# Designs tried in a protein design chat: VH-VL binders against PAX-interacting protein 1 (PAXIP1). Part 5

Target 1, 90 residues: PAX-interacting protein 1 (PAXIP1), of Bos taurus (Bovine) (a0jna8r94to183)
Amino acid sequence: ESCQIFFGITACLSQVSPEDRSALWAMLTFHGGGCQLNLNRKCTHLVVPEPKGEKYECALRRASIKIVTPDWVLDCISEKTRKDEALYHP

## First folded at step 25 (VH-VL)

Design f1 (from d3 with light chain Y31W)
Fold by OpenDDE, last read:
Structure f1 (fold): chain C 90 residues (1-90), chain A 123 residues (1-123), chain B 107 residues (1-107)
Amino acid sequence: as target 1 above (90 residues)
Amino acid sequence: QVQLVESGGGLVQPGGSLRLSCAASGFTFSRYAIQWVRQAPGKGLEWVSSISGRGGSTYYRREVKGRFTISRDNSKNTLYLQMNSLRAEDTAVYYCAKEGYTWPDWPDAFDIWGQGTLVTVSS
Amino acid sequence: DIQMTQSPSSLSASVGDRVTITCKASQDISWYLAWYQQKPGQAPELLIYDASNLETGVPDRFSGSRYGTDFTLTISSLQPEDIATYYCQQYDDLPLTFGGGTKVEIK
């Protein structure tokens, strides 16, 4: 059984390469999370490597969105625990 | 420099019509949804109608549906509210208000308000 | 419709006092709650958006918080210029709805 680290999380992936996007998508979904490319009210997280872009600016405006780098996803999986998103703000 | 200025208010008889205007300046008008909010004398704030940035979507409170029409002319940076079949309970200061941030299908708080224009419906 | 129950309807406090205004939503509206200040004879002004975000230019004595469907506007130290009526507003769903307002006066 896979660890459901990302249960309840819907991540918007932005500004990542196609390869990285596919990998992150697989990792998030395998561990109980959801993914989408569009940023909307259903999202809980914005995964972005750099603090720029329209989605980033929108996410800054919204209290409901946590902004993290891709490293957040990787570290959560490697350590088998959900890490504090605040430590992974780009 | 961002500003909204309402006009067109006045005294009308029940059953009459009035068209309000809201002139916008200082921002990219077409990017933002705009609202009409009214306030009866000595009362609280009441949402009336909304229109999307490009004008493709309009929304109304139930009490004004079929009587009020919200529209906008983005080439003139102007919002309108056509009010027909006016009733006494429509008496209020009418404000236009801009949403603070533009994102598809994601409403926001109103960061800029006009000074309001008074509409009085009385026989 | 989503009902916003605001309390109290009015309050009087001294300069420097901590003032708290509350709004309760009839259902979960997430963070989509704004607070407005309306001074006498003026249009409303945005204070807080998304329940806890301070609008640019607003003094930091104003703050907002959320606990489920309960929302709070706090003025940490009431100033004379804060005499106004305050309104909460949800923008989670249509129709957009406001609280009944809280008139704040100074003793």
Scores: ipSAE 0.813, ipTM 0.941, lowest interface PAE 0.6, mean pLDDT 96
Fold by OpenDDE, fold request of step 26:
Formats: structure tokens, C-alpha cells, sequence
Structure f1 (fold): chain C 90 residues (1-90), chain A 123 residues (1-123), chain B 107 residues (1-107)
């Protein structure tokens, strides 16, 4: 069984290349998380490389969404622990 | 300046009808869902109805469903509330209130309120 | 329907006092909770949205917090201009519902 680091996480991937999106999608889902392209109330996280775009602005207003860079996903996996999202705000 | 201004309130007999208007200015009207919220004299706030930015979705509290109709004319930046079959318990100051942020199927708090318009239903 | 139980219904405090108002939701509403201030004879004004976010222009003596279904509005130092009735409101699901209100007066 894979480490369920992202259990309970539903990540919206935005402003990432198709290749990076596919990779992040695979990593998140493999480790127990969910992914989607649309931002909505089901999302817990917005994964975005830069602090821009409509989804970023929306997520910024919503207390229910953590905004993180793709590095958050990578570091969580490499260290086998969920990192503090606040340290990965773009 | 962002503002909402209600009008159309007044005294009406039970069973009568009244149409309220809410004139909006200072923001892109069609982007935001808008609510009607009422407050009976000396009482608390009570949600009445909602309409989406484009007007495609409307919602009502159970007590007014079938009697009240919310609508909007985005070309006029105006919100309406058609109230039919009015009852004494509909007596209240009626506020229109704008949601603070616009996102599909994602409600928000009301960041702008009108001054309210008084509706009195009495024989 | 989601019930918002607000307490107390009224309170009187002195200028400079710390004031706390609470709302409990009948079910999980996530962060979708707002606090409004309504001064006598005026329309409500938004203070806090998403349970803890301070609305632009609102003094920072106002703050909001969430613990599960329990929500708190705090005025760190009550001022004379804070005389008003305060309401919580959930916007998680329809029908939208408000708390019963808390009337705040100055001694």
C-alpha cells in the first residue's frame, strides 16, 4: 500500500503545463489524494506555481482552500509527511 | 462607489401585491448573485430569496415560495422582488444584499447592503 | 435547515472591555460563516467573512474564529461606536440562515 500522505486532500491544479499537471495528478492520486481542474467547494488545495489568475484570486478569499506551489506536493512525497502549506504559498 | 438602493416599499392590504426594486451601481452587476433579506420590526434578519448573476438560478425560503418572484434586469442594473398574496407576517424592512465574491455555485457573504425599504402589510 | 444558535441575546459592557459573541451551527458548515454589525436604524454591515477573514475597512479590534461548528466574534476593546446588534449567518447551504442576534450596549 502506498503512503496516504494526501488522504482527504482534493487539489485543484492550475497554471501548470500539461506535462507537470499529469505528473502532479499521478503523484497526488497515488498517495491518496484527489485532483480536479475546476476550482469549487470540494477543493481543499489550489496548486499553482505563481500567485495569479482567477482561481488564485478566488482561493485567496476562501478560508477553506490552501494555496501551495507544486513544490509542496514534491516535498511531501520526498519526506513522506504532509508539510505546512503556509510555507509553500506562492 | 458601490451601492444598492431599494425602493417600492409601502403599505398594502393582506392579499395585495407589491414590487420592490434594487438599483445597483459601482460594480459589474451581472457578475454577482444578489439576495433579498428582510427584517420584521424589532426582529432579526431573515433570508428571503436569491438570484444568480445571470438570473438563471433563483431560490426562495419556503414561506414565500409561490408568492414571491425574484428577477433581475442586468441591462438596467436592477433587482426586483414581485410580492403577491402578501401576508401580515411579510411585514418587514426588505434589504437587497450583494455577495462579496462571484464564483459558480459558491455562495459568499453579503458585503454590500442597501438601506432597505419598508413593507407593511396591514388591514 | 441549518440552525444557527447565537449567544448571548444581549450584553452590556464597558468601553475597553473584551466582548465575545458565539454562534453554533447545527451541522458542519465549514468556514462559510459571516458576522454582521447592524447599528440602530441602519442596514447591516459585513464584519467577518469565511469565519475569520476581516472585511476591508473594518477595525482590527474585530476578529472571528472557528472551532468545528462553534464560531466566535470577538471585540478586543469595545468602543462607543460598537453599539449595535450583531448577527452570524451561514452560507453553506440553502436556506441561508442567521443567528438570532446579539444586542451590544455600553454601560
Amino acid sequence: as target 1 above (90 residues)
Amino acid sequence: QVQLVESGGGLVQPGGSLRLSCAASGFTFSRYAIQWVRQAPGKGLEWVSSISGRGGSTYYRREVKGRFTISRDNSKNTLYLQMNSLRAEDTAVYYCAKEGYTWPDWPDAFDIWGQGTLVTVSS
Amino acid sequence: DIQMTQSPSSLSASVGDRVTITCKASQDISWYLAWYQQKPGQAPELLIYDASNLETGVPDRFSGSRYGTDFTLTISSLQPEDIATYYCQQYDDLPLTFGGGTKVEIK
Scores: ipSAE 0.822, ipTM 0.942, lowest interface PAE 0.6, mean pLDDT 96
Fold by ESMFold2, fold request of step 26:
Structure f1 (fold): chain C 90 residues (1-90), chain A 123 residues (1-123), chain B 107 residues (1-107)
Amino acid sequence: as target 1 above (90 residues)
Amino acid sequence: QVQLVESGGGLVQPGGSLRLSCAASGFTFSRYAIQWVRQAPGKGLEWVSSISGRGGSTYYRREVKGRFTISRDNSKNTLYLQMNSLRAEDTAVYYCAKEGYTWPDWPDAFDIWGQGTLVTVSS
Amino acid sequence: DIQMTQSPSSLSASVGDRVTITCKASQDISWYLAWYQQKPGQAPELLIYDASNLETGVPDRFSGSRYGTDFTLTISSLQPEDIATYYCQQYDDLPLTFGGGTKVEIK
């Protein structure tokens, strides 16, 4: 169901303004996901607006991490479904 | 370029001690966790011990815990394995190996290995 | 402890053959699986990390894949220089553990 769109994900938010971070955090957690500021083994996703930075480079190496822009979060909620992360790579 | 070179192996009697060294070059040694892995003659690979890049965390397989001590001197780019109370079962080629990438609390595969040093424990 | 069951223990194949080596983990290890090649008289060398990522400098005839706790190393076209023993290794949790090895020979 749509109430658990983000079930099973733990997203790391990087390079977003404090305001956008608060909004993304609320969106992810209200729809069943976990959220955190540190990138580590608990994460399944890195949410980052641009393809740069130390967290981005770390995530590129790891098969366990999917990298998406913030638009992925917005579009998943708007369409009430988990969108293919590959379409949202920065 | 990136290189690990083990030394200090040899013949020792049961109950004896040896200190192995692993000299590192070509990378920022203090950033990487390093492991000791051993291979008994004609046998497979067996993890022995690990140490974090700064040396704050050490880990051991249960059969060597209390007998072996892993350490590092980052000013000399050298890893050590102090082996005490040696047993015949410790006979093996000992390799040092480094993790390929560094990120806190996120382990990685071993991208560079040394050539190995033979430890023989026999009367 | 996480057990890595590697099969076969040995195999013999012709140059050009497709070779598949498998490892099964006794529990979920996510993607934290490496494949190493050890040629006779040499130290192991990393081929694959995170189950499917090819290490730099490794020929692209080598590939790795994951299905649940089942992992495969594939050599798409076996070459004479691929004679070696191959090991899988999990690095999800301590103690770090290796499979028993697969000795690959040319017929």
Scores: ipSAE 0.593, ipTM 0.883, lowest interface PAE 1.2, mean pLDDT 93
Fold by ESMFold2, last read:
Structure f1 (fold): chain C 90 residues (1-90), chain A 123 residues (1-123), chain B 107 residues (1-107)
Amino acid sequence: as target 1 above (90 residues)
Amino acid sequence: QVQLVESGGGLVQPGGSLRLSCAASGFTFSRYAIQWVRQAPGKGLEWVSSISGRGGSTYYRREVKGRFTISRDNSKNTLYLQMNSLRAEDTAVYYCAKEGYTWPDWPDAFDIWGQGTLVTVSS
Amino acid sequence: DIQMTQSPSSLSASVGDRVTITCKASQDISWYLAWYQQKPGQAPELLIYDASNLETGVPDRFSGSRYGTDFTLTISSLQPEDIATYYCQQYDDLPLTFGGGTKVEIK
């Protein structure tokens, strides 16, 4: 029922299909998180399937941004806990 | 080679004016925000002013606002600091420094500094 | 304005010693903190950006860490060429502000 797995998280979704984007957006927001398409200093996470692209290169430089694959979102929900982002680096 | 070189420092009387220049080379100047930072002799570092890469946004520390004007000429790869109504407390080495990365509205540390130019305000 | 309280103001250590320098921010600044090294008579040079990221070309004996608003620069094994004044600087909000500096000397 009440699920706050992603409380305090603002995720930027990058390089995902429109269908995957919609699903990830719903999963993050339903569990207390925020989402956006642009990467900026409001973000805490970049969700990206592959280690490439301008957003990825920018996020790699910024200590404030955790970089994860979409699997991080799925596994956090499946296991009902916030998984260590380092295990999900693309 | 990425380089910033300041010039225009010197001795000036209180109330006088100087214009500092910072010549940039080895990078696309117009893409980067640039800062002026000063250091009084034997003292710490103090941020003075910033200008965005396109020059559309300028920022000043409170103590120099209205007296100093930062500007840039991207066609000449040159940053300027016009200093008017100079005071003894403006005595310092003035550095120009560039931010290390270009991403909108996301500040960065200063990765390249010039050698500095000394401004002395004394009667 | 965000105040950066840097400690100690000076220190003296032996070659090979582990040295730590701290900065405390007066409010949350996230990861937006840099460490600079300034050798006598020279311009500052960037060591660490975003609190913990080592700038390219900087020796790996330098590291940075963050715990809340407390930031630490560590030199794991002090070398003679590390004699300098070190400054922290926040770049979260204007005005940009520096710590007061830490002079590091060999005893």
Scores: ipSAE 0.541, ipTM 0.880, lowest interface PAE 1.5, mean pLDDT 93
Fold by OpenDDE, look of step 25:
Structure f1 (fold): chain C 90 residues (1-90), chain A 123 residues (1-123), chain B 107 residues (1-107)
Amino acid sequence: as target 1 above (90 residues)
Amino acid sequence: QVQLVESGGGLVQPGGSLRLSCAASGFTFSRYAIQWVRQAPGKGLEWVSSISGRGGSTYYRREVKGRFTISRDNSKNTLYLQMNSLRAEDTAVYYCAKEGYTWPDWPDAFDIWGQGTLVTVSS
Amino acid sequence: DIQMTQSPSSLSASVGDRVTITCKASQDISWYLAWYQQKPGQAPELLIYDASNLETGVPDRFSGSRYGTDFTLTISSLQPEDIATYYCQQYDDLPLTFGGGTKVEIK
């Protein structure tokens, strides 16, 4: 049984290739999280490889949204624990 | 360099009409929702109306619905407020204010304000 | 509508004093709260957005905090140039609403 590492998380992906986006979407969803294309107030996390793009600029102004690199998702899964998002800010 | 400049204020009688303009410069106008905020003499700030970046969505405070119309011309970087059936209680300095960063339906704080234009409604 | 109850309506303090202004929202507005400074005869200027983020160019003596529906603007050391009326504003939902304002004067 898969660990629900991302329970309660709704992630938006930005500046990610179609291939990587699909993979991240699957990983987040498989481990109990949600994913959506648009950035809005339902999002808890923005996943972005670099600190750029409209979604990033928006998320910077929202304390309710944590900004992390894709490595955050990968490391959480590999270590079977939710990592501190602050360590994964792009 | 980012700037908003209001114009069109003046003295008008109750029941009259006035059209305010707000000229924007220094930023990509169509990307930002713009607001009208007013302040009666010696009083606080009061939101009046909002329009989305592309102009597809408009919002009004209840007291001005049906009387005021917000619009924008993105080709001219200009915001407008058509005010009809003006009342004494509409007397105020009217500011246009730019939202910091928004999606169409996700408001933000107002990071740039004009210096305002005074509208006086009096007989 | 979301009501923003701001207090106090006015205060007078000495240079160097710690000043605190509070706004209470009538409902949960998350972090969608801004603070503005309006000096006499001028337009408002943004100080704090998203409850605690300092706007670029604003002195670090200004800070914002959130405790549920209670929001606080703090000036750690009041300066003469801080004479102004301060307003909170929620942008969680329409209509957008402001607090009543707090007039800050120097003794």
Scores: ipSAE 0.549, ipTM 0.888, lowest interface PAE 1.0, mean pLDDT 95

Design f1 (from d3 with light chain Y31W)
Fold by ESMFold2, last read:
Structure f1 (fold): chain C 90 residues (1-90), chain A 123 residues (1-123), chain B 107 residues (1-107)
Amino acid sequence: as target 1 above (90 residues)
Amino acid sequence: QVQLVESGGGLVQPGGSLRLSCAASGFTFSRYAIQWVRQAPGKGLEWVSSISGRGGSTYYRREVKGRFTISRDNSKNTLYLQMNSLRAEDTAVYYCAKEGYTWPDWPDAFDIWGQGTLVTVSS
Amino acid sequence: DIQMTQSPSSLSASVGDRVTITCKASQDISWYLAWYQQKPGQAPELLIYDASNLETGVPDRFSGSRYGTDFTLTISSLQPEDIATYYCQQYDDLPLTFGGGTKVEIK
């Protein structure tokens, strides 16, 4: 069951196990989003489980990037709606 | 602790040349893009030129391209602006300014500015 | 070139007043806008980066916001030390461009 929940987003996945990364990648792309491992100007979101690391510190500085835990992806899909990213800050 | 200090300003005749310096301290100079920004007396701010941290990329405002050359010597923590064929409209206080954070292909605001050096182009 | 139209060019307000200054970009610049404060006789200082992020050490009476290509600097309660000229600057694309400035004075 596809929905365009993640339309217009480009997520950078960081600090997740290879298994979790594959699952999150599939979830995001199946529901209309983009994914990448590099954090850059094209990204709209950083998905990271903990508030640590160079990507997290960079994203924290940039107003263009929403920082969320993996739970944001899961809950958006479960509820079939884009949840407020602020509630999912690590 | 982080500091930029400009020098080399002065009075020059139209058509003359001048070399400005910007001495950097308190940060890893080679990691940051640095800019020259000028301000004519009583006027607003105007970007002049930029150089990447490693010096491989240089950029210029259209009105100075071909006359000004930005460069850096990372071993001396110093930025330069070579100004040739000077015109009256180049009269300004010249500031050097540092981008606040480095990340590939992601520009940033200027978090540290020098005090400026005055260049006057007049007969 | 991206033109930054800043208004007003000057204003006079009383201590404690809420002051707003606006900049409009001639095209989308995302969040890549800074606000600088330049006190008389001094170099500019960064107040706000990425349109809404307060630089370290800047009083929290300063704030920035973005609505499309319209950007606003707000001083919630003007203080005597805020006498300065304020400039917006886009850093989305070259050439980097500044607004014309807003001179703020105390009545």
Scores: ipSAE 0.596, ipTM 0.884, lowest interface PAE 1.2, mean pLDDT 93
Fold by ESMFold2, fold request of step 26:
Structure f1 (fold): chain C 90 residues (1-90), chain A 123 residues (1-123), chain B 107 residues (1-107)
Amino acid sequence: as target 1 above (90 residues)
Amino acid sequence: QVQLVESGGGLVQPGGSLRLSCAASGFTFSRYAIQWVRQAPGKGLEWVSSISGRGGSTYYRREVKGRFTISRDNSKNTLYLQMNSLRAEDTAVYYCAKEGYTWPDWPDAFDIWGQGTLVTVSS
Amino acid sequence: DIQMTQSPSSLSASVGDRVTITCKASQDISWYLAWYQQKPGQAPELLIYDASNLETGVPDRFSGSRYGTDFTLTISSLQPEDIATYYCQQYDDLPLTFGGGTKVEIK
């Protein structure tokens, strides 16, 4: 059991259904990560399905924020390792 | 075009006062934090003061706190620096500069600078 | 206060040379570092923000990188119009602070 895949990660979840939000939140937190709905300096990742919206535009400017689709979360868990975020840009 | 234009510089005696203005155009002024940065002749850049987009938060370099007051009038798209009790070491070109993006409590680099206005403090 | 130690203070290089300028922060500043170019008699202009992001309109011969608290501005092929003084600046915490500058000249 790998509770550390997302250690040190603070993900902002945006533009996902309530059901997907709950699932992603559980996946991230079960594997050592944090989640929130607000994008701010504490975040390391923005999880967003489409390349649009104010949070996406803000995150695009910030080198401190990696932008990924929800597939990144799923594939990291499936392969039991943190995958390269650049491959999952929306 | 996005532009910042400083004015109000000049020669003033030690202990005197001067008010600098920075006129903004070409962007939504009230959304952006703005800074004053100075440069003594032949020297490097030095941050002086900052003000948030709404004007609710002001910040000062230690050496000017209590003597300088930054303010803005968003209805006139104008930034001000009131400079009191001026000293010789305040002699510099003063620039206004804006942050490049707006997001609460998340600072950014300065993407647009004015041309500067010279303040000379001497007897 | 966060001190930004910039080096070298000046350099002279030939057209086409690769030029590197470094800044070291006295503490962690994350990615919150900018590089500015100031040509003689002009105001500073932004080149790089968030340590590695190229500002719109800046030639791609300019790049920035970060390793811990060490930051590097690189000009891959120096051009005559790059004669300027370059400054780094941290914007992680107050007071905002600049490096001492690097004058770049053409041999």
Scores: ipSAE 0.614, ipTM 0.893, lowest interface PAE 1.2, mean pLDDT 93
Fold by ESMFold2, look of step 25:
Structure f1 (fold): chain C 90 residues (1-90), chain A 123 residues (1-123), chain B 107 residues (1-107)
Amino acid sequence: as target 1 above (90 residues)
Amino acid sequence: QVQLVESGGGLVQPGGSLRLSCAASGFTFSRYAIQWVRQAPGKGLEWVSSISGRGGSTYYRREVKGRFTISRDNSKNTLYLQMNSLRAEDTAVYYCAKEGYTWPDWPDAFDIWGQGTLVTVSS
Amino acid sequence: DIQMTQSPSSLSASVGDRVTITCKASQDISWYLAWYQQKPGQAPELLIYDASNLETGVPDRFSGSRYGTDFTLTISSLQPEDIATYYCQQYDDLPLTFGGGTKVEIK
């Protein structure tokens, strides 16, 4: 049935291919999360493969945003639990 | 180096007017919202007014609305506060201060402050 | 208006002491809280932004934390140059508001 691993999160996806973006978006939303392309104060997470770019630099400044690689999404689903974001910093 | 310098303070009688200036250097002035913050002698800090980087949005604390006007001239890198109908309770050191980083619709703390300019309103 | 209740209003401590200052917001302000230091006769200077992020150039004996609407500034080992008044400030919503200040002195 539906799994709510990502309940309460709003993820901004950045620097991923259109294919990876579609897959990550589906994974996040299927498991209860929200997604968007803009980084703004509604976001809780930035999903980014590399520690570069304007969104990454902005997110580093904001205590309200956790920064993770796409592997965080994959591992949360694989292990059926929300993994500690600190382990997935780019 | 990033700097804000206030000027225009002085002694004025109740009901009088003053215009404060805040000269900016060392950063792209037009990108940043700027604030006026005041501090009465021996008292704490009090926000007075804000203006957006382009100058299109202005905000005021309730007690100064209608008497004070914040403005900016981005060609001169200068912020202004026109203060009319001054009262004794407006006596304070007035600081200008800028946000530390900008991102659309995301507020930030004030990383650079000027040295302040004293406004004294008394008979 | 969001009220920031800062305590204590003053304190006196010895060099090397751990000092803790608190601010409570009257409503949720997320992480949008700054701590400023104002030394006598000087303008305020930013210490902490977004409740817990240390501003560049600020000594790492300063730290900030958040629990709900309760915010804390900690000086892990007070130094003589830390004599100042400290202010919290919320920047979540207008009007922008400051705490009443905490005057820190050294015994």
Scores: ipSAE 0.594, ipTM 0.879, lowest interface PAE 1.2, mean pLDDT 93
Fold by OpenDDE, last read:
Structure f1 (fold): chain C 90 residues (1-90), chain A 123 residues (1-123), chain B 107 residues (1-107)
Amino acid sequence: as target 1 above (90 residues)
Amino acid sequence: QVQLVESGGGLVQPGGSLRLSCAASGFTFSRYAIQWVRQAPGKGLEWVSSISGRGGSTYYRREVKGRFTISRDNSKNTLYLQMNSLRAEDTAVYYCAKEGYTWPDWPDAFDIWGQGTLVTVSS
Amino acid sequence: DIQMTQSPSSLSASVGDRVTITCKASQDISWYLAWYQQKPGQAPELLIYDASNLETGVPDRFSGSRYGTDFTLTISSLQPEDIATYYCQQYDDLPLTFGGGTKVEIK
């Protein structure tokens, strides 16, 4: 069975290419996380490649949202452990 | 620079009506939800009503539903509170307060407050 | 409705003292908690938003923390200008609700 690394995570994917979005969506979902395109209070994470955009600005305001780059998702999976989000802030 | 200024308070008899205004300046008014918060003399703060930035959504505390109407005129940067069928327990300083950030269906803390306007309901 | 139970109702401390005010939510409100300061005869002013974020311009002797549904406002070193009534407020759900307030005085 796959490791549920992202259990309890609801990630908003923003400013990623359609191809990357699909890949990230699959990876997050496969490992127990949830994904959505809209940013709202249900989100726990915002996945963005760069520190820009309305969603980034909103997430920056909110203590409830962790902002990470796509590399966070990849490294978590690669190392089979949830990495510190702070190290992956764009 | 960012400022809210309430007006329209005064003395009114029970059953009477009063209309409060809140003039906003220094920010894009239509982007922010605005609140009415009241404070009875010597008492704590009490949320009264909210209106979304574009005015499409309004919310009220239970005790004022059907009697109070919150509205806004974004062309005038003004918030209103129409208060009908006033009761003694409505006596309070009424503050308008803006939310610090705007996002759909995601409220925020009140970062700017007016100085308030006193409403006294008494026989 | 979400009830915010604030304690204590009042306190008196000396200049330089560490002051702690607590607010407990009746249910999980996540981080959606603000602290306000209201000086006598003035309107409330925002101190802390999202439980622990210091509002711009607020002295860093003020801090906020969260532990589940328990929220704490801390003044690390009480100053004379801190005489005020402090309120917590949740904005997780409607109706928006405030704590009962804590009146802080200087001995």
Scores: ipSAE 0.787, ipTM 0.936, lowest interface PAE 0.7, mean pLDDT 96
Fold by OpenDDE, fold request of step 26:
Formats: C-alpha cells, structure tokens, sequence
Structure f1 (fold): chain C 90 residues (1-90), chain A 123 residues (1-123), chain B 107 residues (1-107)
C-alpha cells in the first residue's frame, strides 16, 4: 500500500516539462495528493523549478501557498516523510 | 511611482448625481482590479464597489446597487464611479484603491490608495 | 456578510510599549485579512496582507498573526509616528468588510 504522504495537498505544477509534469502528477496522486495546472485558492502548493513566472509571483503573496521545487516531491517520497517546504523554495 | 488620484467630489443635493474619477499612473492599469472605498466623516472604512482589470466583472455593496455604476477606461488609465440618486448617507471621502496582485477569482489586499475626494450630500 | 469585530476601539500607550490590536471574523476567512494604517488627514496605507505578510517598506516592528478566526496586529515598540487609526479588512468573500478601527494615541 502506498504511503499517503501528500494527503490534503493540492499541487499546482508550473513551468515543468511535459515529461516532468506527467511524472510529478503521477507521484503526487499516487501518494494521496491532488494536482492541477491552474493556480487558484484550492491549491496548497506551487511546484516550480525556478523562481519565475506569473504563478510564482502570485504564490509569493499567498500565505496559503507553499512554493517548492520538484525535488520536494521526490525527497518526500524517497524518505517516506513530508519534508519542510521552506527548505525547497526555488 | 505608482499613484492613484481621485477627483470629482463636491456638494450635491439629495437625489442628485455625481461622477468621480480616479487617475492611475506608474503601473499597468488594465492588469489590476480597482476598488472604491468610502469613509464618512469621523467614521470607519466601507467598501463600495470593485471592478476587474479588464472591466468584465463589477461588484457593489447592497446599499448602492442600482444607484452607483463603476467603470473604467483602460486607454485613459482612469476609473469612474457614477453616483445617481445620492442620499445623505452617501456623504464620505471616496478613495480608489488598487489590489496588490490581481488573479482570477482571487481577491487581494489594497496596496495603493488615492488621497480621496469628498462627496457631501446635503440639502 | 462577514463581520469583523475589532478591539479595542481606542488605546493610549507610551513610546516603546508593545501594542496589540485584535480582529475577530464571524466565520473562517482563511488568511485573507489585511491591516491598514490611517494617519490623521491621510489615506489608509497597507501594513499587513494575508494576515501575517509585511508589506514592502513597512517597519518590522509591525507584525500580524492568525489563530483560526482571531487576528492580531502587533506593534513591538510603539513610535510617535505610529499615531493613527488601524483597520482590519477581510477579502475572503463579498461584500468586503472592515473592522471598526482602533485609534492609537501616545501618552
């Protein structure tokens, strides 16, 4: 049984390649999270490789959004624990 | 320099009309939702109306619906408030205020305010 | 409508004092709460957005916090230039609503 490490998380994937987007989407959803391409109030996380773009700028203003790199997703899964998002800010 | 400057306030009789303007500068006007907020003399702040960046969506407090119309001319970087059927309780300093960062269906705090323009409704 | 109950309505404190203003929302508004400062004869200025984010250019003696529907604005060390009326405002839902304001004076 997969660990539900991303339970309660809705991640917006931005500025990732189509290949990476598909992989991240699968990993997040497999481990109990949700994914979407649009950034809105339902999102809890913005996954972005670099600190740029309109979605990034928007998320910077929102206390409800954690901004993390794709490595956050990978490390959470590999270590089977939810890592501190602050350590993965792009 | 980001700036908002209101104008058009004055003395008007009950039932009269007045049109306020808010001139914007220093930012891409059409990208931001703008608000009207008023303050009666010696009282607190009260939201009046809002309009989206492109003008496609408008919102009003209940007490001004049907009497006030918010609009904007993005080619002139100007916000308007047409006030009809004015009442004594509409007496206030009217501020225009810019949202900090406009995003679809996601309101924000007001990071820039004008100096305000006084509207006095009295017989 | 969402009611914002702000307290106290007024306070007087000495320079250097810690000052706390509170605002309670009638329902969950998440983090969508702003604090404004309005000095006499001037327009309001944004201090805090999203309950705890300090607006650019605002002194770090100002801070905001959230606990459920309870919000606080804190001035860690009151300065003479902080004489003003402070307002909270929710932007979670329409109509947008403000607290009643808190007038801060120096003794």
Amino acid sequence: as target 1 above (90 residues)
Amino acid sequence: QVQLVESGGGLVQPGGSLRLSCAASGFTFSRYAIQWVRQAPGKGLEWVSSISGRGGSTYYRREVKGRFTISRDNSKNTLYLQMNSLRAEDTAVYYCAKEGYTWPDWPDAFDIWGQGTLVTVSS
Amino acid sequence: DIQMTQSPSSLSASVGDRVTITCKASQDISWYLAWYQQKPGQAPELLIYDASNLETGVPDRFSGSRYGTDFTLTISSLQPEDIATYYCQQYDDLPLTFGGGTKVEIK
Scores: ipSAE 0.739, ipTM 0.927, lowest interface PAE 0.7, mean pLDDT 96

